# VHH binders against Sulfite reductase [NADPH] flavoprotein alpha-component (cysJ), part 28

Target 1, 215 residues: Sulfite reductase [NADPH] flavoprotein alpha-component (cysJ), of Buchnera aphidicola subsp. Schizaphis graminum (q8k9d3r237to451)
Amino acid sequence: YKPAVATVLLNQKITGRNSTKDVHHIELDITNSNIVYTPGDALGVWYQNSSQLIKQILKLLSIRISDKVKVKDKIITIFEALKKNFELTTNTKHIIQKYTDVTQNKFLKKIISDNKKLNNYVKKTPLLKMIYDHPKKLSSQQLISILRPLKPRLYSISSSQSEMNDEVHITVGVVKKQISGTIHLGGSSSYLSQFLKIDDSVKIFVEEKSNFRLP
Short names: E, the ipSAE of ESMFold2; O, the ipSAE of OpenDDE; V2, 0.75 times the mean of E and O plus 0.25 times the DockQ between their complexes.

## First folded at step 20 (VHH; framework vhh_7pa5_2)

Design y1 (from w6 with E102Q; at its last fold request DockQ between E and O 0.55; V2 from the best seeds 0.69)
Fold by OpenDDE, fold request of step 23:
Structure y1 (fold): chain B 215 residues (1-215), chain A 120 residues (1-120)
Amino acid sequence: as target 1 above (215 residues)
Amino acid sequence: QVQLVESGGGMVQPGGSLRLSCAASGFTFSDYDMSWVRRAPGKGPEWVSDISGSGDSTYYADSVKGRFTISRDNAKNTLYLQMNSLKPEDTALYYCVKEEYQWGEGYFSWGQGTQVTVSS
């Protein structure tokens, strides 16, 4: 879907202070977009990765943020590439395999060779954690070859355009987890809840999902 | 294919009681935390209560503590909200919400909602 540009109108935590859950109500202005939606549709959000996360990863891999890489048909810095083009907060078996191949890490080789171990590892080990535990000097190109393209996150729309007109509302859960020596945050949830400010722009699209109707 | 269907709403006088139900389908009910979220007229949504998949953990907003009780029957794929000592400020559309957390992201699926009106 072709992204449209929306503007952040409101970011409000809707869970109480005593809640262990950090859930946010996000209101976006879609006045300058052609966005049309019905309740039950999903809003796709094109988030950007945290600069801090990027720097952590690059540091662990001994990569300079200014290194140049080719992404599609563009030459950009590895920092910019990781900021906008690649997913950093989700690990996969494929990523683990590719990282293992590039690093030749003996521990990860053992993990890859055992399906049960791999299944367990992939479920609980974010990319940063894997890199943190098993750092290796990589080239920018090697890193890019390991990562997968950034995918938008889909949030169920919690508003009615018939009521809101030029607004769309979503609910976002933020999960912060300490995994050994690293902190794991969701890419999109942290982007929406912590990094974006009121009046900031965000790329979005609507994906039709259901015939849900808000009364 | 997730489906959440609320029921049990209605109009009651202050001090009255209602019991909301949410019939869930399209997913393994017991694997997911469930919550009730309400939207009062002119106000943003409020996280009312949640319950873990196993039912071992619950949360209540300060505004409803002592009055509301969340529960679930995993065998029936049903979420409940017992609302006692209802107040006019409890008037809202109440949504059953499926919570899903993965890789630091929290996603939510919504029911259509059931209207609760507390008025004398």
Scores: ipSAE 0.871, ipTM 0.964, lowest interface PAE 0.5, mean pLDDT 94
Fold by ESMFold2, fold request of step 23:
Structure y1 (fold): chain B 215 residues (1-215), chain A 120 residues (1-120)
Amino acid sequence: as target 1 above (215 residues)
Amino acid sequence: QVQLVESGGGMVQPGGSLRLSCAASGFTFSDYDMSWVRRAPGKGPEWVSDISGSGDSTYYADSVKGRFTISRDNAKNTLYLQMNSLKPEDTALYYCVKEEYQWGEGYFSWGQGTQVTVSS
């Protein structure tokens, strides 16, 4: 509940080249932020979806990146809306049902009518794959009606303020997944590990351990 | 509620052996990859080893290959690290880590750690 801006001090891969996992140790400067954390607290991170993921989705839906949409009380481009306001990686039953309603896709109608098929589909099919397999021309407003709002992601803090008063450390990792010949990178851990550079800013907050929930 | 409780740490002389255990609860243990991560005083974390949910695939950092063996007992919800030929540079807090991936995006849960000290 106390949003702050931190600066990246270090972003270091800690897994070797032979690992299938790309794990990074990340150090964030919280000097002058008035942030205080205790053991067991988590770090909430507001991330941005990658431009590559956004462009792939918009191309599959025949949407121009400059199209305007209304988000809350603002009119912004669909590109900016997807970058900061909506979840683009996780698929859910709700998203699948809305995408089916908007597209009237025959295959997906069969999936949503059978709870066992729907449960299995949700487990196996990230958002980009669903859109890739079942593309359709949509308006920008239709697209955002399907999506869930972006929520900050929680990470276990790997540092102690008694050791490093002005820093917070987290460990994040990704396992690359291919969709239609492209690497599926675009969520919070990818943002932190793959796209943040030294001196970049990150919007964060501390979640008290009594409220801590893993994503 | 995910709980990871490490044990088996202690003081050992160079060349000695030690076996770490991690009791896991609050999740379906066999569904998740597990890892050991260590942190020496004043240093950043080092990814020591990991093992797939089934136990069929393992990884070791170069610094521990041939000396350390990761294993798991899915019936007992327990992760292990057998450490042989211990060196002073192995001195660290050793953490049991649950690896959760959502569409390739990793979120890790940590235990409290168990201290391993290698000195004469």
Scores: ipSAE 0.610, ipTM 0.851, lowest interface PAE 1.4, mean pLDDT 86
ESMFold2, look of step 20: ipSAE 0.528; ipTM 0.827
ESMFold2 (binder alone), look of step 20: mean pLDDT 89; pTM 0.890
OpenDDE, look of step 20: ipSAE 0.842; ipTM 0.954
ESMFold2, look of step 22: ipSAE 0.486; ipTM 0.811
ESMFold2 (binder alone), look of step 22: mean pLDDT 89; pTM 0.894
OpenDDE, look of step 22: ipSAE 0.851; ipTM 0.958
ESMFold2, fold request of step 23: ipSAE 0.572, 0.609; ipTM 0.829, 0.858
ESMFold2 (binder alone), fold request of step 23: mean pLDDT 89, 89, 89; pTM 0.891, 0.888, 0.888
OpenDDE, fold request of step 23: ipSAE 0.869, 0.870; ipTM 0.964, 0.964

Design y2 (from w6 with Y59F; at its last look DockQ between E and O 0.58; V2 from the best seeds 0.00; counts 0 for: pae E 3.1 > 2)
Fold by ESMFold2, look of step 20:
Structure y2 (fold): chain B 215 residues (1-215), chain A 120 residues (1-120)
Amino acid sequence: as target 1 above (215 residues)
Amino acid sequence: QVQLVESGGGMVQPGGSLRLSCAASGFTFSDYDMSWVRRAPGKGPEWVSDISGSGDSTFYADSVKGRFTISRDNAKNTLYLQMNSLKPEDTALYYCVKEEYEWGEGYFSWGQGTQVTVSS
C-alpha cells in the first residue's frame, strides 16, 4: 500500500430515480499525490462506519457509546474504535464462531455445527442482522474481540490518467432496500455514496492488479 | 478472471441502427445483472440500461427509452444492446458492465468499450 489523500471533486448519482439501484460516479483530485495508475488498476478506499450503524450495534449489545476499550496500545471510546478500526457489515464464519462462543446462543450453536447450514448462513446474514436476531449484553472488549480489523475496499478505476492525469474516477453502488426496516447495509458504499461531499478528503491507495473482485 | 469484450460499434447516420454485443467469460454469467454505460466526448458517464441475471427485468434511461433494447443470451454468455433511431447525442464509447452486489454494496467490472458515432 502507498497511501495518499484525495479530495472529492464530484459525487453524482447516475441512475434514474425509478431504478432500484443507486449508482454514483465519484471523481477524486490526486493533483498533490504520488498516485500513478493504469487502466485495469483498482483504487483502495478507507471508509468510516456510519454513526447510525454503530449506535444500532451498541444498543443491541447494551454497550454505552462512551465506554472505553483498548485498541492496540491506545484506550479510546468504543464509538471511536468502531468508526475507523473495525469491519461492521461483512460477516464471516470466523466472526459467527466468535459471536457464538461469547454469547453461547443456542440457535447459532446449531448453525455452526453443520457446515451446510453455516455456509448458507454466512452468505445470507450480514453482521448487523446476526446481532439484531441474537442480541446479548457484551463488554466493549468482548465486542472488538469478535470483529475483524477494517479493510479498505477496492473499486475498479473508470478513468485514464493519460486523459485526466490529476484525477481518478470510480463507480460505486448500493441497492436501495433495507433489511428489516431498521437494519442498515453497505458500510463502504454508503460512506462513499451518501456521506462524502465535494471537498471532503479520502484516504486512498492504488492496487496494481487487474480483475477487481468483490472483497 | 472476468473478461468483457464489446463489439458492434461503428459509424452510422442519424435514424440508423446498431447492435452492440458483449462476450462475457470468467464468471457464471446468469448469476449477475449486466448494464450498458456510455461516455460521450467531454461528458461524464451515463447509465444507459441494465438487465437482471435471468433477463426478466430491464431498466432504461429516459434518453433512450423506446429506442434501445437490452437483452442477454445466457447460453452464449452474451449481452446485447439494440440501438434504433440513433441520434447524434448517442455518440459515445459504450461499456459493458458486470454488476456485483453483496449486502447492498455494488461493485462493477468494466469492458474496454466500443465506439458508436452518429453523424452524416
Scores: ipSAE 0.386, ipTM 0.764, lowest interface PAE 3.1, mean pLDDT 83
Fold by OpenDDE, look of step 20:
Structure y2 (fold): chain B 215 residues (1-215), chain A 120 residues (1-120)
Amino acid sequence: as target 1 above (215 residues)
Amino acid sequence: QVQLVESGGGMVQPGGSLRLSCAASGFTFSDYDMSWVRRAPGKGPEWVSDISGSGDSTFYADSVKGRFTISRDNAKNTLYLQMNSLKPEDTALYYCVKEEYEWGEGYFSWGQGTQVTVSS
């Protein structure tokens, strides 16, 4: 399937100032798309990674932002590749293992050798945190080999097309966590809440789900 | 599959009370924060109140503080909103919302809503 292009109409915080939760109501214009949805469907959102996050990672790994890499038969900069093609905010056992193999980090070797330790580590340690704690000079190709492809985030649609013919609404939670000297932000939530502005374009698609019905 | 079914809405006079309930199924109820969100006619959604999975932490919007009480019974998989001293401005469709957070992302599941109308 080919994603459709929507435009941001509204980004409104719906939690109060005194709330520790940062929740946003987002309205997207789908007038120029063939998007059809029913209550209960999910909206897939293709986000882009933060430039700041990318720079932090590259700095820690001593990689130049202008390095060239091959991604899906295209030669692009490592910066562009990380911005659009790879996930940077979710850590996995597989990523930890690959990073350990490339870096030969002694601490991480101990972690991956113990399933309990690995399970605990992956739950508590974002990718940036792992790199921050255990930096190693890598090539741009090595970094790409470790990372997972960027996946869209799915949000439950909080609108009815019968009422909002040319709009689709989603609710997004923005979470900022300080983890031992590093700041962790959600990839898609930060993209939607902080980077996109009114009239900006975003790639979306609808995934049909069976159980969500709005009146 | 996650299911949230609200009940308890209705029409009341100003100063009246209502108690909303939300029956939850399809997930481990106690593992998730729950919230009430309302949408008044012609207005955007408003975050009314939330409660932690254990029930130890609660939050209220300034507009409802002192009047509304959120609670939950994890044994019954039920979320509640006690609404006292209701005002016309409380008129809205009230939604039960499941909150899910992962890797810095917040996702939300919504019920169908229950209508609350405060009118003399």
Scores: ipSAE 0.844, ipTM 0.950, lowest interface PAE 0.5, mean pLDDT 94
ESMFold2 (binder alone), look of step 20: mean pLDDT 88; pTM 0.877

Design y3 (from w6 with S109V; at its last look DockQ between E and O 0.55; V2 from the best seeds 0.00; counts 0 for: pae E 2.7 > 2)
Fold by OpenDDE, look of step 20:
Structure y3 (fold): chain B 215 residues (1-215), chain A 120 residues (1-120)
Amino acid sequence: as target 1 above (215 residues)
Amino acid sequence: QVQLVESGGGMVQPGGSLRLSCAASGFTFSDYDMSWVRRAPGKGPEWVSDISGSGDSTYYADSVKGRFTISRDNAKNTLYLQMNSLKPEDTALYYCVKEEYEWGEGYFVWGQGTQVTVSS
């Protein structure tokens, strides 16, 4: 599955100002792609992490944004690596364990030693929050070793290609949560709703999914 | 597997009423906010209304406020939309929508939709 490049045509909030929900309708131009889809399919989106989030994490870990790291077969800056190659929002038990091993944090050691505590902690504590609460100077390589590779997010397609030959539409719910002094933003939802602008490019692909049918 | 099946749509005259239903299955219905979204011909989707899992909190778009009422019966796993004083501009496909949260992201599951046509 090779990603295609689409262009943002429209990003429109479809919830009112008095709504507690922030939902966006996004239209993408797929004219220059070979994208084919039917109602019920899902659109895979390759998002990028925000610069602000990256800087926050690097600051907390005392890492310079210009540090060089090896990702796959390329040498790039840690900033670029975090922007395009690694997930930064979702925490996992495995990440918590790895971070604990690298930092030797006493609090986190207690957490990972109790399965119930760990289950609760992972559900309530995003990656940034964990780092914020327990900062430690790390090398760029150590950070990379802890993180998971960035995976695309799948959105149900909310359009019909029979009606919109050169467009594909998705609906995106913006994830924004205040967690004990930090703001948690969904990686892909924030990328799609706040970072991308009209005429910007985004990498996408189609995956068969039967959850949505247009009449 | 999550399933949402809308019903109750049809054709009515201006000022008329309709009651839409959405039968939900494949998940714990009371744990999730539910929403109605409509799409009129040639227009983008509009978030019409939503209701919390418990039913204690509701939202209405300004365009339907005072005319539409969203409700749910968690015992029957059913979402409702009572539409009164219908107007031609209410003509649209109405979708039942469930929000899902996974890996720090919000997703939506859509029903097949039910057609509402308001015309004299």
Scores: ipSAE 0.687, ipTM 0.888, lowest interface PAE 0.6, mean pLDDT 92
Fold by ESMFold2, look of step 20:
Structure y3 (fold): chain B 215 residues (1-215), chain A 120 residues (1-120)
Amino acid sequence: as target 1 above (215 residues)
Amino acid sequence: QVQLVESGGGMVQPGGSLRLSCAASGFTFSDYDMSWVRRAPGKGPEWVSDISGSGDSTYYADSVKGRFTISRDNAKNTLYLQMNSLKPEDTALYYCVKEEYEWGEGYFVWGQGTQVTVSS
């Protein structure tokens, strides 16, 4: 990775009023970044988790938003740790196994013990839904032990540097989830489309086409 | 590896017609929504039309509704855009886009585009 900082120039919803889809075109200024990309490359973006998602997870786990945890060299609140340091949307077999071990949940134990059930469950159950369906009082340190580090998200680059030398453009579909009747915005898509404003800085890198992968 | 190859662009007089095609490979075509996005010279992208994986749900921007028809042939892995009553403002590079929504994130893959030029 060659991380760089870009500045938001434009964030425009490009789907019309009658569309069921919420898609944003985002233009980023890379003038001073030494970023070089070619058609087919992807842009990696470090995002922040939404405050709403964090609060819902902490409430379901009976964790105080102000509890302290150690992340690398710093002691910070659990809220701050979850905002920038951990993945909160994607569920994985590893996360399900750890959550089951910590909670001793009987339903999840049955899921874990059967590979077919586990495969189906992970495909259908985002992290928040698992916690919502099977809440438990946890410590902040237990929660961090379950979670995976936050990974940057990859977006297809929709611009050409030969045509737009100082800019990189991406297209972001906004993901909204109804969990328990509350709309929960996803991680990177909500950060880019809903929370980033013109003139904000965003940390990025270029992923070459040969390495570009979808989750 | 996902590949999207657009074709069918060209020069046409105002009022004319063109049919764009997008050959898709490297994924199960029928599982994904597809879209056409255009970019006119010096302008940002415009979301022209999209179609569901099954082909039974479509969307059109107001600027093209009634003139353009999106369709897909899932047996041939091909997306189409029939463009009728073309106007000079339809001049743009037209991109085929694969839409993928995974848990938490939306991902789009773009083709290289095909040029449509409407001039007298």
Scores: ipSAE 0.425, ipTM 0.783, lowest interface PAE 2.7, mean pLDDT 84
ESMFold2 (binder alone), look of step 20: mean pLDDT 86; pTM 0.857

Design y4 (from w6 with W103F; at its last look DockQ between E and O 0.59; V2 from the best seeds 0.00; counts 0 for: pae E 2.2 > 2)
Fold by ESMFold2, look of step 20:
Structure y4 (fold): chain B 215 residues (1-215), chain A 120 residues (1-120)
Amino acid sequence: as target 1 above (215 residues)
Amino acid sequence: QVQLVESGGGMVQPGGSLRLSCAASGFTFSDYDMSWVRRAPGKGPEWVSDISGSGDSTYYADSVKGRFTISRDNAKNTLYLQMNSLKPEDTALYYCVKEEYEFGEGYFSWGQGTQVTVSS
């Protein structure tokens, strides 16, 4: 894909105060880019993990924010590594397996031994909740070994370039969960809806719609 | 592949009624919340109404509450919007939207829209 930088023109909640859903309409300026898209294409967005989420995870794992780790060929702080390089909200079977192996947690060992229990646990348990329920002292490198690389998120494009040549519009929904007295938010959705401000820059790319052929 | 096809739009006088339909395919319809979003000429989108997968829970924007009714027929994979007491400000392109939420992330699939025009 061909990365570009866009500027936020509008970030507007479009669900009313009485709605249980938090949905934002976001307009991005792509002026002087060579981006071309059609309705039905997806917009890929790189996001950053919140400092609050990072600090909470590190505290639960007894890791100092200033600890160093190796990421590829670079030595950086664990805080810097988690900000832009790794997924911190999405939980997966892979992550649960690795966390169980590193922590030797008895409850999680039972979960991973039964595929039906594992499927249910993945569905219901964000990464932070798993760590909160089953904390353990880890090294910074052990934490990195558990996590998966951060991937851009794809959003359906709701604008038409024939009408809005210099803009691309997306719609982003946020789900809030209270877990142990703490509200948990989606990583990419919360970045886009709550932390991204008008005039901020965001790194994007266009992904063409997958082809579907008649049988 | 998700496919959403709206129909039932048209021209109507103020005070009139229309019923919009959205034929859905390419996914298990009853598993997903659905919504109607409208876009008036030269304006941003407005979240008009939504309905849970089962049909048990609904939401309406204040601008349409009491006048519009969202419903779904899960056996026919069809979403509806009954629009009564229509006003000129209801003139817009109305989109059927599939809502998908995964790990706190919301993803939306849009239909092509159906035009509603309310004029004297």
Scores: ipSAE 0.487, ipTM 0.813, lowest interface PAE 2.2, mean pLDDT 85
Fold by OpenDDE, look of step 20:
Structure y4 (fold): chain B 215 residues (1-215), chain A 120 residues (1-120)
Amino acid sequence: as target 1 above (215 residues)
Amino acid sequence: QVQLVESGGGMVQPGGSLRLSCAASGFTFSDYDMSWVRRAPGKGPEWVSDISGSGDSTYYADSVKGRFTISRDNAKNTLYLQMNSLKPEDTALYYCVKEEYEFGEGYFSWGQGTQVTVSS
């Protein structure tokens, strides 16, 4: 099974200027795809990580963007690998443990030794923040070994194919978090809302999910 | 499974009032922000109003500010939208929306919608 390629038709903010929430209505053209969906299904979106985020992480870890790594039997640059194959925005207990093992960071060792502290830390500390606070020179291979594979995000479809024919609509919330003077964005939401432009291509698939009804 | 069922829509004259309700089930209602979104014929969706899980924070679009009031009864798992001084431009399908934020992402679940028509 391979994801289909859709084209961005519209990206419209539907929240007002005075709203603290940034919600976008996105319309995708699926004319050249064999995508079939019904109301209540979910749209899986394969997003890409931002170049800026990647560069920040690599800089902190003293890794060259041109370093080569093996991903899924392909040799690619660490930059490309991070852009398309690994999740960079979500921190997990497992990632924290692996990062601690590789870095031997004393502070993080204390954190992982206490379940309460670890639970709190993982909830409040994005991956970039952890790296920022505790930078260590790593090899590109070490970094890859720590990270999780990138997973698509599922959005409830907010359209009917019977009505829209070759279009599929989703609603995306952009979440900005201010942590220690830096702005953190969700991977998929930022990709969809800020990086994709009209006529850009995006990889998608449909997953049956009954959580939306159209009149 | 998340279920949102809107009710209370109908036809009213300009200046009239309606009260929309949304019955929620399948999740812990008080843990989630809720919103009303409307879609008028030929137009894209418009975020009308939202309310925090606790009910302590609310938002209104400029187009409805002073006329609409969002509220919730967490004991009854019900979201409300009191609409006063209705105008023809308020004519739309009104959707109850569950907001979910996780891992820096915002996701939304929609009800079936209820039709509001303001006409003389």
Scores: ipSAE 0.849, ipTM 0.955, lowest interface PAE 0.5, mean pLDDT 93
ESMFold2 (binder alone), look of step 20: mean pLDDT 88; pTM 0.884

Design y5 (from w6 with E105A F108A; at its last look DockQ between E and O 0.06; V2 from the best seeds 0.00; counts 0 for: pae E 13.3 > 2, placed apart)
Fold by OpenDDE, look of step 20:
Structure y5 (fold): chain B 215 residues (1-215), chain A 120 residues (1-120)
Amino acid sequence: as target 1 above (215 residues)
Amino acid sequence: QVQLVESGGGMVQPGGSLRLSCAASGFTFSDYDMSWVRRAPGKGPEWVSDISGSGDSTYYADSVKGRFTISRDNAKNTLYLQMNSLKPEDTALYYCVKEEYEWGAGYASWGQGTQVTVSS
């Protein structure tokens, strides 16, 4: 599906001020799009990675933010590439293996040699944490070879187009995890909840669900 | 596929009680936090309550604290909201919400809602 561009109309925290929960109600304007949806459908959102996260990763790996890389036959900066084209939060066994290969880290070699250890490590260690614990100077090309392409996230639509006309609504819970004294945020959830503001543009699409729908 | 079906809504007088239920399917119910959210006509959604997957942790909005109780039966894949001492301002469409979390993303699935009307 080709993404459409929507405009943020509202981004409102709907949890209490004293609550540890951080949930946002987001309203998007789809007037200038051909977006059609029914209750029960999901909204695909193309999020962007935070500048802060990108800078942290690049610093740890001794990569200049202005370094040039080739992505989808385009030459762009590593910063732009990480901003829009690659996932930076999710760690996988495959990423751990690739990172181990390029870094030759002894600790990680032990981890990947034992399936039980690897299974535990991947569940407990975000990408940033792995890099933080085991930094190594890499080229920008090496970095992007390790990372997975950024994929959109699906959110249940919480509105009816018949009632809201040219609007679509979603609810987003911010993912937070405390690891070794540092709070790690989910990529998409933080983008939607904390970085999107009124009048901002976001790329979206509708994915139809084949589930039971009440009349 | 995730399905959430709310029930138990209706019309009651002020001071009355209702018990909402949400039947969940299409996922491992006990692995996910669940929530209740309500929306009154002409107003934005209001977070009402949430409960952890295990049921050990609960949260309530100030507006409902002491009156509402969230619970779950993981064996029955069902979420509940006991609403006591109901007020006219509690009138709203009440939604069952599934919170989904993974590394890199958090999102929610909503049911179709059940109507609660508090009126004399």
Scores: ipSAE 0.022, ipTM 0.281, lowest interface PAE 5.8, mean pLDDT 87
Fold by ESMFold2, look of step 20:
Structure y5 (fold): chain B 215 residues (1-215), chain A 120 residues (1-120)
Amino acid sequence: as target 1 above (215 residues)
Amino acid sequence: QVQLVESGGGMVQPGGSLRLSCAASGFTFSDYDMSWVRRAPGKGPEWVSDISGSGDSTYYADSVKGRFTISRDNAKNTLYLQMNSLKPEDTALYYCVKEEYEWGAGYASWGQGTQVTVSS
């Protein structure tokens, strides 16, 4: 795929004031991007992780925010690396296995040795909760070694380019959970809903989906 | 309280068809993308198909493309999966999944599943 840059035209909460759900309608200007999409396509969006989430993780792992780490042949602070280069919310079997190997945590060793326990654990345990429950001092490079590179999030496109040739619209639900006394926000959903402002630039691409339905 | 109840599974011969249903309650059904996910014996979960909240956008895994059709009836709060030309490798427990817009399956609500068995 070829990334493009879009400009935010609208970011509007569409759930009511008394609703516990936080869902945003987002309109993006693609006028000069050469983006083409059809009904059924998805929009990939590169997001940034919140400073609050980054600080929570670094505190739990006894890592200073100013520590340096190598990412893609660049030397940057661990704070900047976590902000733009790595996923901090998704947990996977692979991440759990790597975290267990690096930390040598006895509880997690039992989890990964039993496929049924691992399946249940990954479904119930976000990345932050795993780290919160099982903290350990790590180096910045050890932390990078267990994390996945940031991948764009896919959102269903709610607009038609035949009607709105210069715009693409998406709907984003905000993921918010309180984990062990701290507030946890979803990485992409909080970026798109809470931090992205009108006139900001957003890096995007179109993900084609095969289906038998025509526009 | 979110509830997802799958039905319509069963035993079929190779080449047969089944239609799965998922009755949804406890949330505004049309606000959420929905998925079918399956687990074959001895394997982890495998994504099968997605449908947007409006029903206008559908997506399929390569292994089922052309054979399976996802649909929804937002007036009845029901998700469907029409499965045609079934193969033994389609044998699995099929789950209806309410997707969260961002976070992975660990935050999504899953039904109890309905068993599909394709045996010669």
Scores: ipSAE 0.000, ipTM 0.103, lowest interface PAE 13.3, mean pLDDT 79
ESMFold2 (binder alone), look of step 20: mean pLDDT 85; pTM 0.861

